# Ledger of designs, part 296: VHH binders against o75319

Target 1, 181 residues: o75319
Amino acid sequence: GNHIPERWKDYLPVGQRMPGTRFIAFKVPLQKSFEKKLAPEECFSPLDLFNKIREQNEELGLIIDLTYTQRYYKPEDLPETVPYLKIFTVGHQVPDDETIFKFKHAVNGFLKENKDNDKLIGVHCTHGLNRTGYLICRYLIDVEGVRPDDAIELFNRCRGHCLERQNYIEDLQNGPIRKNW
Below, E stands for the ipSAE of ESMFold2; O stands for the ipSAE of OpenDDE; V2 stands for 0.75 times the mean of E and O plus 0.25 times the DockQ between their complexes.

## First folded at step 19 (VHH)

Design ra28 (framework vhh_h_nbbcii10_fgla; at its last look DockQ between E and O 0.01; V2 from the best seeds 0.00; counts 0 for: pae E 19.3 > 2, unsure alone 64.96 < 65, placed apart)
Fold by OpenDDE, look of step 19:
Structure ra28 (fold): chain B 181 residues (1-181), chain A 122 residues (1-122)
Amino acid sequence: as target 1 above (181 residues)
Amino acid sequence: QVQLVESGGGLVQPGGSLRLSCAASGFTFSYDRSYALGWFRQAPGQGLEAVAAISGSGGSTYYADSVKGRFTISRDNSKNTLYLQMNSLRAEDTAVYYCAAKYPWLDEFDYWGQGTLVTVSS
């Protein structure tokens, strides 16, 4: 169905670019069919996403969708020029090694092929917070050698909301480094 | 978890036609901006050759010069299946044909099928 995800309205639609990275996090945009259930100021569609990114003088080069459902929007709702990657990621549990690897591989590949531009990697789950934050931070920690607390702080600050799941935070702070390749 | 399984290979006479299928699992074509798909082949004693490819959106296709005008790559999102229609087959088309998938922005294909043998012989 097209019911609004729980607490979806409570989160900022789009975060800020994470300085020193090409990541930007946002909550899931909702296709038009959801609009009738929202006040005008609450609406956040794929079109709105791109408008908001533009307002930040940024451009999306890739969207990674971590939601575990397909009901929120369709890839066809996105510009054809922006690649879309779906990584089905179960909520509330630490992503498995395969999911982590898929994310890293996708990101590294994008960065390798986009060295001549400054396009962003947009990442979202439902709220664009916990799963999104974990995988971004996991990447920064494992691949870029960022201190876990620094990665978490950076993400929280830029997203405008803090990671909420203790198991994610704990794994980021104390969990093992996952293989990059 | 991504798997590609080719089928449709076999023996065919020169000038004949064959249609290869690649059943994909672990990802959904309806969300297929995520993956570019392609066909490759390896003839006996030769290296791997790119035959045809289709972008994730399906808006762009590539064909090797050797197969242009004869082969057609297509996809069916409802069946999560990639196809290679091969017409006017030649002896030199004899090879094991592989289906492959990759993220559009990557240079290399990440996922490969086991291959299906196509033999063109009179």
Scores: ipSAE 0.488, ipTM 0.784, lowest interface PAE 0.9, mean pLDDT 93
Fold by ESMFold2, look of step 19:
Structure ra28 (fold): chain B 181 residues (1-181), chain A 122 residues (1-122)
Amino acid sequence: as target 1 above (181 residues)
Amino acid sequence: QVQLVESGGGLVQPGGSLRLSCAASGFTFSYDRSYALGWFRQAPGQGLEAVAAISGSGGSTYYADSVKGRFTISRDNSKNTLYLQMNSLRAEDTAVYYCAAKYPWLDEFDYWGQGTLVTVSS
């Protein structure tokens, strides 16, 4: 049943806000039922997520969930006042243009509606690294005009772990600019 | 903004001891962060030499052959500080010592201190 995702323990639960952006990345929070084989210091629940964000003097205004499953936690485990958006993203391959567009559209909509506050967009996949890093970097490159290597470096530094998948890194560095908002 | 500030350098006799400190700011050791810390040195007229490093978890250490058995790298998460205990000092240990930090996913140390001078002389 409630198997801990492979290598999930190896990653920091929550990164730092990426300076100059509204992004913060984290690994998937796990509901209480997953804690059977976790040491107390390894636990990272939806409640723990919000506590850790508060400890950074930050506030989440949107969670974008890139996982393809609902087994880790349910949206009802989140405060009802925090918007939640699932964008199913297939792992192991570069996200398609429709997925990239959905992500950009969600981010742009959030920035418009939240221009009068400093709330963050929380983004996660299973580990908060490869799919998460790809889409955040794709946004920064295509929409904000950030150089690919600078976007990757910023994400890696703030997440606390480097992007691992070479096909994602190669597409960010050498792939086409996607002109979608 | 990550900052590293070294202290504890000075003049010491051969065979003596010094303890170098490196105070870090811009991140906190007590968080769930994976990073590596290291000490480097540069003697007058010489290139930069790696002296010691300690893993993000603190469980793995690395030493240059020239200092192995004499120097000990350590970290104190409660004080957000990296240390280098230098025992049995020799004249060839005279150098400016630099504290450096990196995330494990990067190939290079990205954050450097200003350095602290250690002089081993009679």
Scores: ipSAE 0.000, ipTM 0.100, lowest interface PAE 19.3, mean pLDDT 84
ESMFold2 (binder alone), look of step 19: mean pLDDT 80; pTM 0.814

Design ra29 (framework vhh_h_nbbcii10_fgla; at its last look DockQ between E and O 0.01; V2 from the best seeds 0.00; counts 0 for: pae E 23.8 > 2, unsure alone 62.9 < 65, placed apart)
Fold by OpenDDE, look of step 19:
Structure ra29 (fold): chain B 181 residues (1-181), chain A 122 residues (1-122)
Amino acid sequence: as target 1 above (181 residues)
Amino acid sequence: QVQLVESGGGLVQPGGSLRLSCAASGSTFSYDRSYALGWFRQAPGQGLEAVAAISGSGGSTYYADSVKGRFTISRDNSKNTLYLQMNSLRAEDTAVYYCAAKYPWLDEYDYWGQGTLVTVSS
């Protein structure tokens, strides 16, 4: 259906680029059919996403969609020049090793192919916070060697909201490093 | 986005002590404590040398072998200030000392101060 996700309105639509990285997090954009249920100032469509990114003088080079549904928007709603990757990620539980690996692989592939530009990797789940934050932080920790608390703090600051799920935070802080290949 | 300003340099006799400070400011620094901070120095006619470094949280430190046991690096995040306590100073410690900042996942320091001169002479 076209019901607005719970608490979706409570989160900033788009975060800031994470300094020293190519990551930017945002909440799920909603296709036009959702607009009838929103006030004008609450609307956040795929088009709005790109406008907001442009306002930051940035450019998206990849979108990674972590939602576990396809009802929010269609890949066809995105510009053809921006690759779209779907990684179905179950909410509330720590992503499994396969999901983590898929995410890392996608990011590494993008970085390898985009060394000559400064385009961003846009990552989102429903709220662009918990699943999104976990996987970004997991990458920074496992691949870039960032301290867990530094990664979490950086993400929270740039997203404008803090990771909420304790199991995610605990896993990031104390969990094992996951396989990178 | 980050400005670094060193202070505390001057003339000191061999065996003396000096404390350097580096004030960090900027639109991003005040909200992000993940920056690693470091001290570098350049003696006359020599290249840039790493002296000491400290992690964002302050939990990890590094010292060059030449200053171990004599220098202490510390930071006060509430004041956005980096310190270098220099004890038992030697003539070979004479140099311009620079403060620098970087993100922990990057290899290079992105931000540098203007430097402060330390002269150790009798």
Scores: ipSAE 0.000, ipTM 0.273, lowest interface PAE 12.5, mean pLDDT 91
Fold by ESMFold2, look of step 19:
Structure ra29 (fold): chain B 181 residues (1-181), chain A 122 residues (1-122)
Amino acid sequence: as target 1 above (181 residues)
Amino acid sequence: QVQLVESGGGLVQPGGSLRLSCAASGSTFSYDRSYALGWFRQAPGQGLEAVAAISGSGGSTYYADSVKGRFTISRDNSKNTLYLQMNSLRAEDTAVYYCAAKYPWLDEYDYWGQGTLVTVSS
C-alpha cells in the first residue's frame, strides 16, 4: 500500500553536498499517491527534490536508488535528462560484495563521464541514512582512501543525521577493504 | 523511561496567544537524538487530533492544516523542553493539549503527558 515508510517524516529531506566529493544524500521522494497521508509541509516529491537541489545552487547528474522496493516513485517522475539507477540493496545487513561493486562501478562511471562538469550523484535509500551512508562511506574508504572515521563524520555532518546501525558502523571502522575486481 | 509534563494552559480570549510547554524528564540519555515530539489535542467529545510535531534536531516540522500560520512548534534540547506557541486563537482551538514522544524504534507515539486545558472563550 501507500503507507508512509516508518520514521520517514523524522528525517531532513535532502542533505548538503559532501565537500570534496560529488555526493549528496536524501530520503526517498514519494509520488503523488502518498501525499494523501501527508501534511503539505511534510511532502517531498521528486519535483521537490529537484527544487531543493536548485536552492543549494547544485545540479543532479545521476540518481542512485538503493531501495529494495519499487513502490515509492516511478523513474518517469524524474527529468529524462537525469540518469536513474536502481541497485537493490537489502536492508538491516551489511551489503554484499556484488552490491558494493555495482555502487562503485556506477560512481566511477559517472565521474569519468562528468569530469568536465560539477554535477552531483544523488543517493537515497528509504531514509537516506543507513544503506546510503554505508555505501557512500565504503566508496570513500575503498576507492578514495579516506579514513573510516573521517568518512563517517563527513557523511553524518552533511546528511544532518548520524548513521544508526551498529553493524554498518563496525564494518566501516573495522571491516576489510573491498576490492573492485 | 521518559515522563512528559505539560504546562501553560488556561483561559484566553479569541485572537489571543498562549504558549504551552512540555518538560521531559527521567532518562534523557539516548543513542539516537532523532526522536520526535508532538502536540495532540482532544476537544470535548472528540478523538485525538495531531496538531504539530518536530524531529529531534528540529530539522522537520509538521502542522495540521487548521493551525498552520498560527501555531509554532519548537524545542530546546538543552532543557529537554517542547513548546507550542499558539497565536490568533479561536474558539475551536479549545481542547486538552497533550505532548507525546515517538522514539525511532517505536511505530507510534507511546509516551504521553497528562494534558493541559486550553479554553478560548470571551
Scores: ipSAE 0.000, ipTM 0.072, lowest interface PAE 23.8, mean pLDDT 83
ESMFold2 (binder alone), look of step 19: mean pLDDT 79; pTM 0.807

Design ra3 (framework vhh_h_nbbcii10_fgla; at its last look DockQ between E and O 0.01; V2 from the best seeds 0.00; counts 0 for: pae O 9.9 > 2, placed apart)
Fold by ESMFold2, look of step 19:
Structure ra3 (fold): chain B 181 residues (1-181), chain A 122 residues (1-122)
Amino acid sequence: as target 1 above (181 residues)
Amino acid sequence: QVQLVESGGGLVQPGGSLRLSCAASGFSFSYDRTFSLGWFRQAPGQGLEAVAAISGSGGSTYYADSVKGRFTISRDNSKNTLYLQMNSLRAEDTAVYYCAAKYPWLDEYDYWGQGTLVTVSS
């Protein structure tokens, strides 16, 4: 009874590490119950995620799950040693300030705790694109001082897909100045 | 809001056992595995002593030397509950026991329960 998310097959499973950052983005991994509706080459499970990260010679030190549902996989499907944080983020609209604040704090806490290693923050929503791209870019702009166009270009290139939702792009480029505190 | 509530304290003879529980609400152990959980205790007229801690992910644990081999910290993510199994209790273990939670962006434990009294006496 699990339907494949709309257009999920259209997206590359995992992007590449964003240079100069600790971020990597991916689409939501799907637990075994979804695989009945997928060809073998289309499967992307939690195990497949970690295998693909390892193949890039990288290691995840935190997964931030932005989906507004728990039907795709359970945290127990992830290695027990990997920190995991779910931030319920409504799709289709620019994330509210509380969501942005929680994302910023989680990233800053990770960077402080992991300053002596090279582990990555894995971020996903359903497709690993719009909500994921928005929050990563919001962080780079507000906390790291990256220009909006540069943040968007970097995300698009490393994800392998361009941000699609115009309201997100507009907010990143022309939206209100946000405090980090 | 985050809330921690301890239970399971009471009077026990030396050499006995107790199991303390700490029910958490306002966050989920399953969906927020970035924090650390711990047990602290305070005997009358003394300061807080860290007893045991467990990471939010993996099996990494810490125990004070005074309780190693006698106490076991554990958690049940499905019940959102932290436990402290206390065996071979001694009079020196008499204290109010507190559970606490620490998020990775904090330097100290920020959330505390109200405590549960453990009395070890003949």
Scores: ipSAE 0.055, ipTM 0.546, lowest interface PAE 6.2, mean pLDDT 89
Fold by OpenDDE, look of step 19:
Structure ra3 (fold): chain B 181 residues (1-181), chain A 122 residues (1-122)
Amino acid sequence: as target 1 above (181 residues)
Amino acid sequence: QVQLVESGGGLVQPGGSLRLSCAASGFSFSYDRTFSLGWFRQAPGQGLEAVAAISGSGGSTYYADSVKGRFTISRDNSKNTLYLQMNSLRAEDTAVYYCAAKYPWLDEYDYWGQGTLVTVSS
């Protein structure tokens, strides 16, 4: 169906670029079929996403979709020039090692192929907060050697909302480093 | 969005004291504790020199050998302001002083102020 996700309206549509990184987080954009259930100012479509990114004088080079459903929008709703990657990620639980690896591999691949530009990696789950924040922070911690608290603080500030799930925060702060390859 | 604005520069006699301030906006000292802050200076005809630095937590400080014992770097989180207390000033301290900020995992300072001129002369 096309019911609006719970609490979806409560979160800012798009965060800010994370300084020193190529990451930007946002909540899931919704295709047109959802608009009839939203006030005009609440609407956030794939088109709106790209408009908001441009308003920040940025450009998306990759979208990583972490939602565990395909009902929100279709890859065809995106410009052909922007690659789309789906990583089905179960909510509420810490992503497994395979999911973490897939995310890291995708990011590393993008960075390797995009050294000559400054395009961003857009990451989202449903709210663009918990799953999104965990995987971005996990990358910064495991690959870039960032202190866990610094990574979390940076993400929270740039997203405009704080990570909410204690199990995610705890794993980031005290969990083991995951393999990068 | 991050902005740094220096103030407090001016003319002072050798042996005198001066206190520089750097007002920061776009981030909070209390929330964004990870930000490393520093003072740099550039004398006429010279290159940029690191003067002092302070960690996000404020627990660690660094001073150039040329200013150690005379200058003190500090931060006031409630005012979102960085300070440089300069005592026993010398003619060779004459320079434009810059405030700068960076995330700790980055090698370069990303944010810079416009600078404030300090002139030490009789």
Scores: ipSAE 0.010, ipTM 0.294, lowest interface PAE 9.9, mean pLDDT 92
ESMFold2 (binder alone), look of step 19: mean pLDDT 80; pTM 0.819

Design ra30 (framework vhh_h_nbbcii10_fgla; at its last look DockQ between E and O 0.06; V2 from the best seeds 0.00; counts 0 for: pae E 14.4 > 2, placed apart)
Fold by OpenDDE, look of step 19:
Structure ra30 (fold): chain B 181 residues (1-181), chain A 122 residues (1-122)
Amino acid sequence: as target 1 above (181 residues)
Amino acid sequence: QVQLVESGGGLVQPGGSLRLSCAASGFTYSYDRSYALGWFRQAPGQGLEAVAAISGSGGSTYYADSVKGRFTISRDNSKNTLYLQMNSLRAEDTAVYYCAAKYPWLDEYDYWGQGTLVTVSS
């Protein structure tokens, strides 16, 4: 159905661009059918997402959807000019190596093809926090050699919320580096 | 806001040694410690040349072929200081040496020092 995800209202809809990166995190936008269950100021649709990005003087070049469902919105709700990538990612557990690899591959591909612009990679799960934060930080750590605590701090500051899941944090801080290819 | 200040330059004879330092300040977040740091130099009438680079953690280093085996780059993150130990100096090493910093995921360096002059002459 179109029930509002638990705690969805508690999170800022869109974070800030992570300095030095092409990443921006946000919570899942909800299609129009959800609006009847929300106050006007609580609504966050795909259209609202793009408006908020523009307000930041940014432009999305790719959306990576990490949710494990397809009920929140449809790719057809997005502009045709913005590629959409679905990576089904199970919640509450550390993403497996395949999921991590898929994410890294997608990001690297985008960067390779978008060297001539400054478009952003928009990443979201349900709340745009735990799964989203883990994979972004995992990329920064494994691919860019960023210190784990530095990556986490940067993400938390820019998202406006801190990673909550201890298993994610622990894996980022102390877990093994995953192969990039 | 980030500032890089080089020191240690001077006059030295061929075959001599010199140690340059770069003090970094103005970092506002802990992730700034992840900055990759590098040394560049510009000889009179020449273009800017990359000399050496070091990763944020210090685990990876790069050297130009012209300085391999003679120069050593290192950093002390607790002091926010970058070093360049220069041994077996040659006349062709004469240049203004610049310290620079960049995010690991960027190709270009964002911050630059004012430079320190190294003169190798008999």
Scores: ipSAE 0.022, ipTM 0.306, lowest interface PAE 7.2, mean pLDDT 91
Fold by ESMFold2, look of step 19:
Structure ra30 (fold): chain B 181 residues (1-181), chain A 122 residues (1-122)
Amino acid sequence: as target 1 above (181 residues)
Amino acid sequence: QVQLVESGGGLVQPGGSLRLSCAASGFTYSYDRSYALGWFRQAPGQGLEAVAAISGSGGSTYYADSVKGRFTISRDNSKNTLYLQMNSLRAEDTAVYYCAAKYPWLDEYDYWGQGTLVTVSS
């Protein structure tokens, strides 16, 4: 139901744009039905998301939702003009090659369609940290040739929280480069 | 593999002009404009000096005070090539010139060319 996700309150709602990229990471927004269980300062709705992005002088052009559930908010809660893509990503495990490919395909398609603007790709899982950080870093490493440690440092700094799951960090640092096709 | 190759160095008289080029490769298409490029130089017996830098988009430039008004940095992202137009050259500009690159989120330049010698002398 309306249970607040475990540890969700512990994380900053929205990070900062990752410089030199089109990415911004955030935790899952929660629709109004969750707010009865939240203090006012803890609320982070879909509307709050867009207000916070606007406060940074940025604009979202795509939201990639990595959660395995639909209970947090509905795509209908988002402005009709903002494309929404769900990529079901199982937690606790390094995402498989199909999931990584879907993410790369979505990002590359967005960049092609949005080459004439500076809109951002918003990426979230439940906390906007582990799955989100993994896939963003995997893209930067595999597609942009960024060194693993530099990708991780950039994500951590801009998200405002460090990647936590050691299997993700190990795979980014020591695992194989994944094919882009 | 990221690779930077300088060219265009040589001997030139004071007051002359020279254009350096740096061919950059190994960066992906999606972010070719995202990395910053710069020129550094090292004169005999001196440390490394930042000469000029240009942002990934080409919209922001930096110049050392010693070269302002005489040197112009530019980039052609379609060719992945960085240029340094050097006008009104002086003997003090004699140095090995290095092309360098970084992604904008890095604090230091991590990719360097081998250098090209510029000698300004009669």
Scores: ipSAE 0.000, ipTM 0.176, lowest interface PAE 14.4, mean pLDDT 86
ESMFold2 (binder alone), look of step 19: mean pLDDT 81; pTM 0.834

Design ra31 (framework vhh_h_nbbcii10_fgla; at its last look DockQ between E and O 0.52; V2 from the best seeds 0.00; counts 0 for: pae E 14.9 > 2)
Fold by OpenDDE, look of step 19:
Structure ra31 (fold): chain B 181 residues (1-181), chain A 122 residues (1-122)
Amino acid sequence: as target 1 above (181 residues)
Amino acid sequence: QVQLVESGGGLVQPGGSLRLSCAASGFTFSYDRSYALGWFRQAPGQGLEAVAAISGSGGSTYYADSVKGRFTISRDNSKNTLYLQMNSLRAEDTAVYYCATKYPWLDEYDYWGQGTLVTVSS
């Protein structure tokens, strides 16, 4: 269906680029069929996403979709020039090692192939916060060697919202490093 | 988890045709931008050879020179299945054929099937 996700309206549509990284987080854009249920100022479509990114003088080079559903928008709603990756990620629980690895591998691959530009990796789940924040932070911690608290603070600041799930935070702060390869 | 399962291999005479299938699970072809798909083969005593590939973005295909005009790679999103139509088969096409997938921007394929044997012999 095209019901608006719970609390979706409560979150900023798009965060800011995370300094020192190529990451930007945003909430899930909704396809046109959702617009009839939203006030004009609440609408956030795939087109709006790209407009907002441009307003920041940035460019998306990759979109990683972590939602566990297909109802929000379709890859066809995106420009053909921007690759789209779906990683079905269950909400509310810490992503499994396979999911973490897939995310890392995809990001590393993108960075390897995009050394000649400054295009961003856009990551989103439903709200672009918990699953999104966890995987981005997990990457920064495991791959870039960033201190967990620094990673979390950086993400929260740039997203404009703080990670909410204690199990995610706890795993980031005290959980084991996951394999990178 | 991503899984690929090939089928359709068998014995065929030179000049014959065969259609290979690769059933994919753990991801959906409706998100075809997420994955590039390809066929590879390994003949006895030889290395792995790329045969055909289809891009995730919608339409680009690649064929090895040795199979151009004879083989056709296609996908059915509704069935989440990749195909390789092989026409005008030759003895040198004898090999184990593998299906594989990767993110479009990656150089190497990440997931592989178990393979299906194609034998072209009179």
Scores: ipSAE 0.456, ipTM 0.754, lowest interface PAE 1.1, mean pLDDT 93
Fold by ESMFold2, look of step 19:
Structure ra31 (fold): chain B 181 residues (1-181), chain A 122 residues (1-122)
Amino acid sequence: as target 1 above (181 residues)
Amino acid sequence: QVQLVESGGGLVQPGGSLRLSCAASGFTFSYDRSYALGWFRQAPGQGLEAVAAISGSGGSTYYADSVKGRFTISRDNSKNTLYLQMNSLRAEDTAVYYCATKYPWLDEYDYWGQGTLVTVSS
């Protein structure tokens, strides 16, 4: 149905660009059919997403959707000029190596083709926090060589909310480096 | 790990038909517009030729002039499979056929299958 996702209202819609990276994280935008159950100030549609990004003087060049469902919004609700990629990521478990590799490949491909601009990669799951934060931090650690605690702190600060899942945090801090190829 | 596996090749007489399939694993076809899917071929001793491509949404297609009107590219997202229907086959269609995928921000196709041989001969 059109039920608002659990605790979705508790999270800031869009974070800030993570300095030194091309990442920005946000919670899942909800198409207009959900707005009947929301106060006007609680609404966060695909259009609202792009307006908020523009208000930060930024531009999205890719959206990576980590959810399994299409019920929240349709890719057709996005500007045709912004590529959209769905990478299903199971919740509550550390993502498997295949999922991590797909994410790394998508990011690396984007950076190659967008080296002459400053467009951002928008990443979201349902709340834009646990799965989103894990994969962004995993990329920064494995590909960019960022220290785990520094990656986590940067994500938390820029998202405006701290990562909640302890198994994700422990894997980022103490788990093995994953292969990039 | 991303894999593309072609099947459906074989020996066929001129004027015949074949349907090639490309089963994808490691990523799921979706309604997004972030990639293109394509078929390429390589005849013995020749370079690769782009044969057909279809956009991520399925709305835009490309065909090489040599196959227009004879070949049809399609995909079935429920089966995670790309197809090439090849009709009115000619001897010059003999080649190893590869499927490949491309993200729209890349200049070239990034992932390739191992190929399936199509031989058109009397």
Scores: ipSAE 0.000, ipTM 0.184, lowest interface PAE 14.9, mean pLDDT 85
ESMFold2 (binder alone), look of step 19: mean pLDDT 80; pTM 0.812

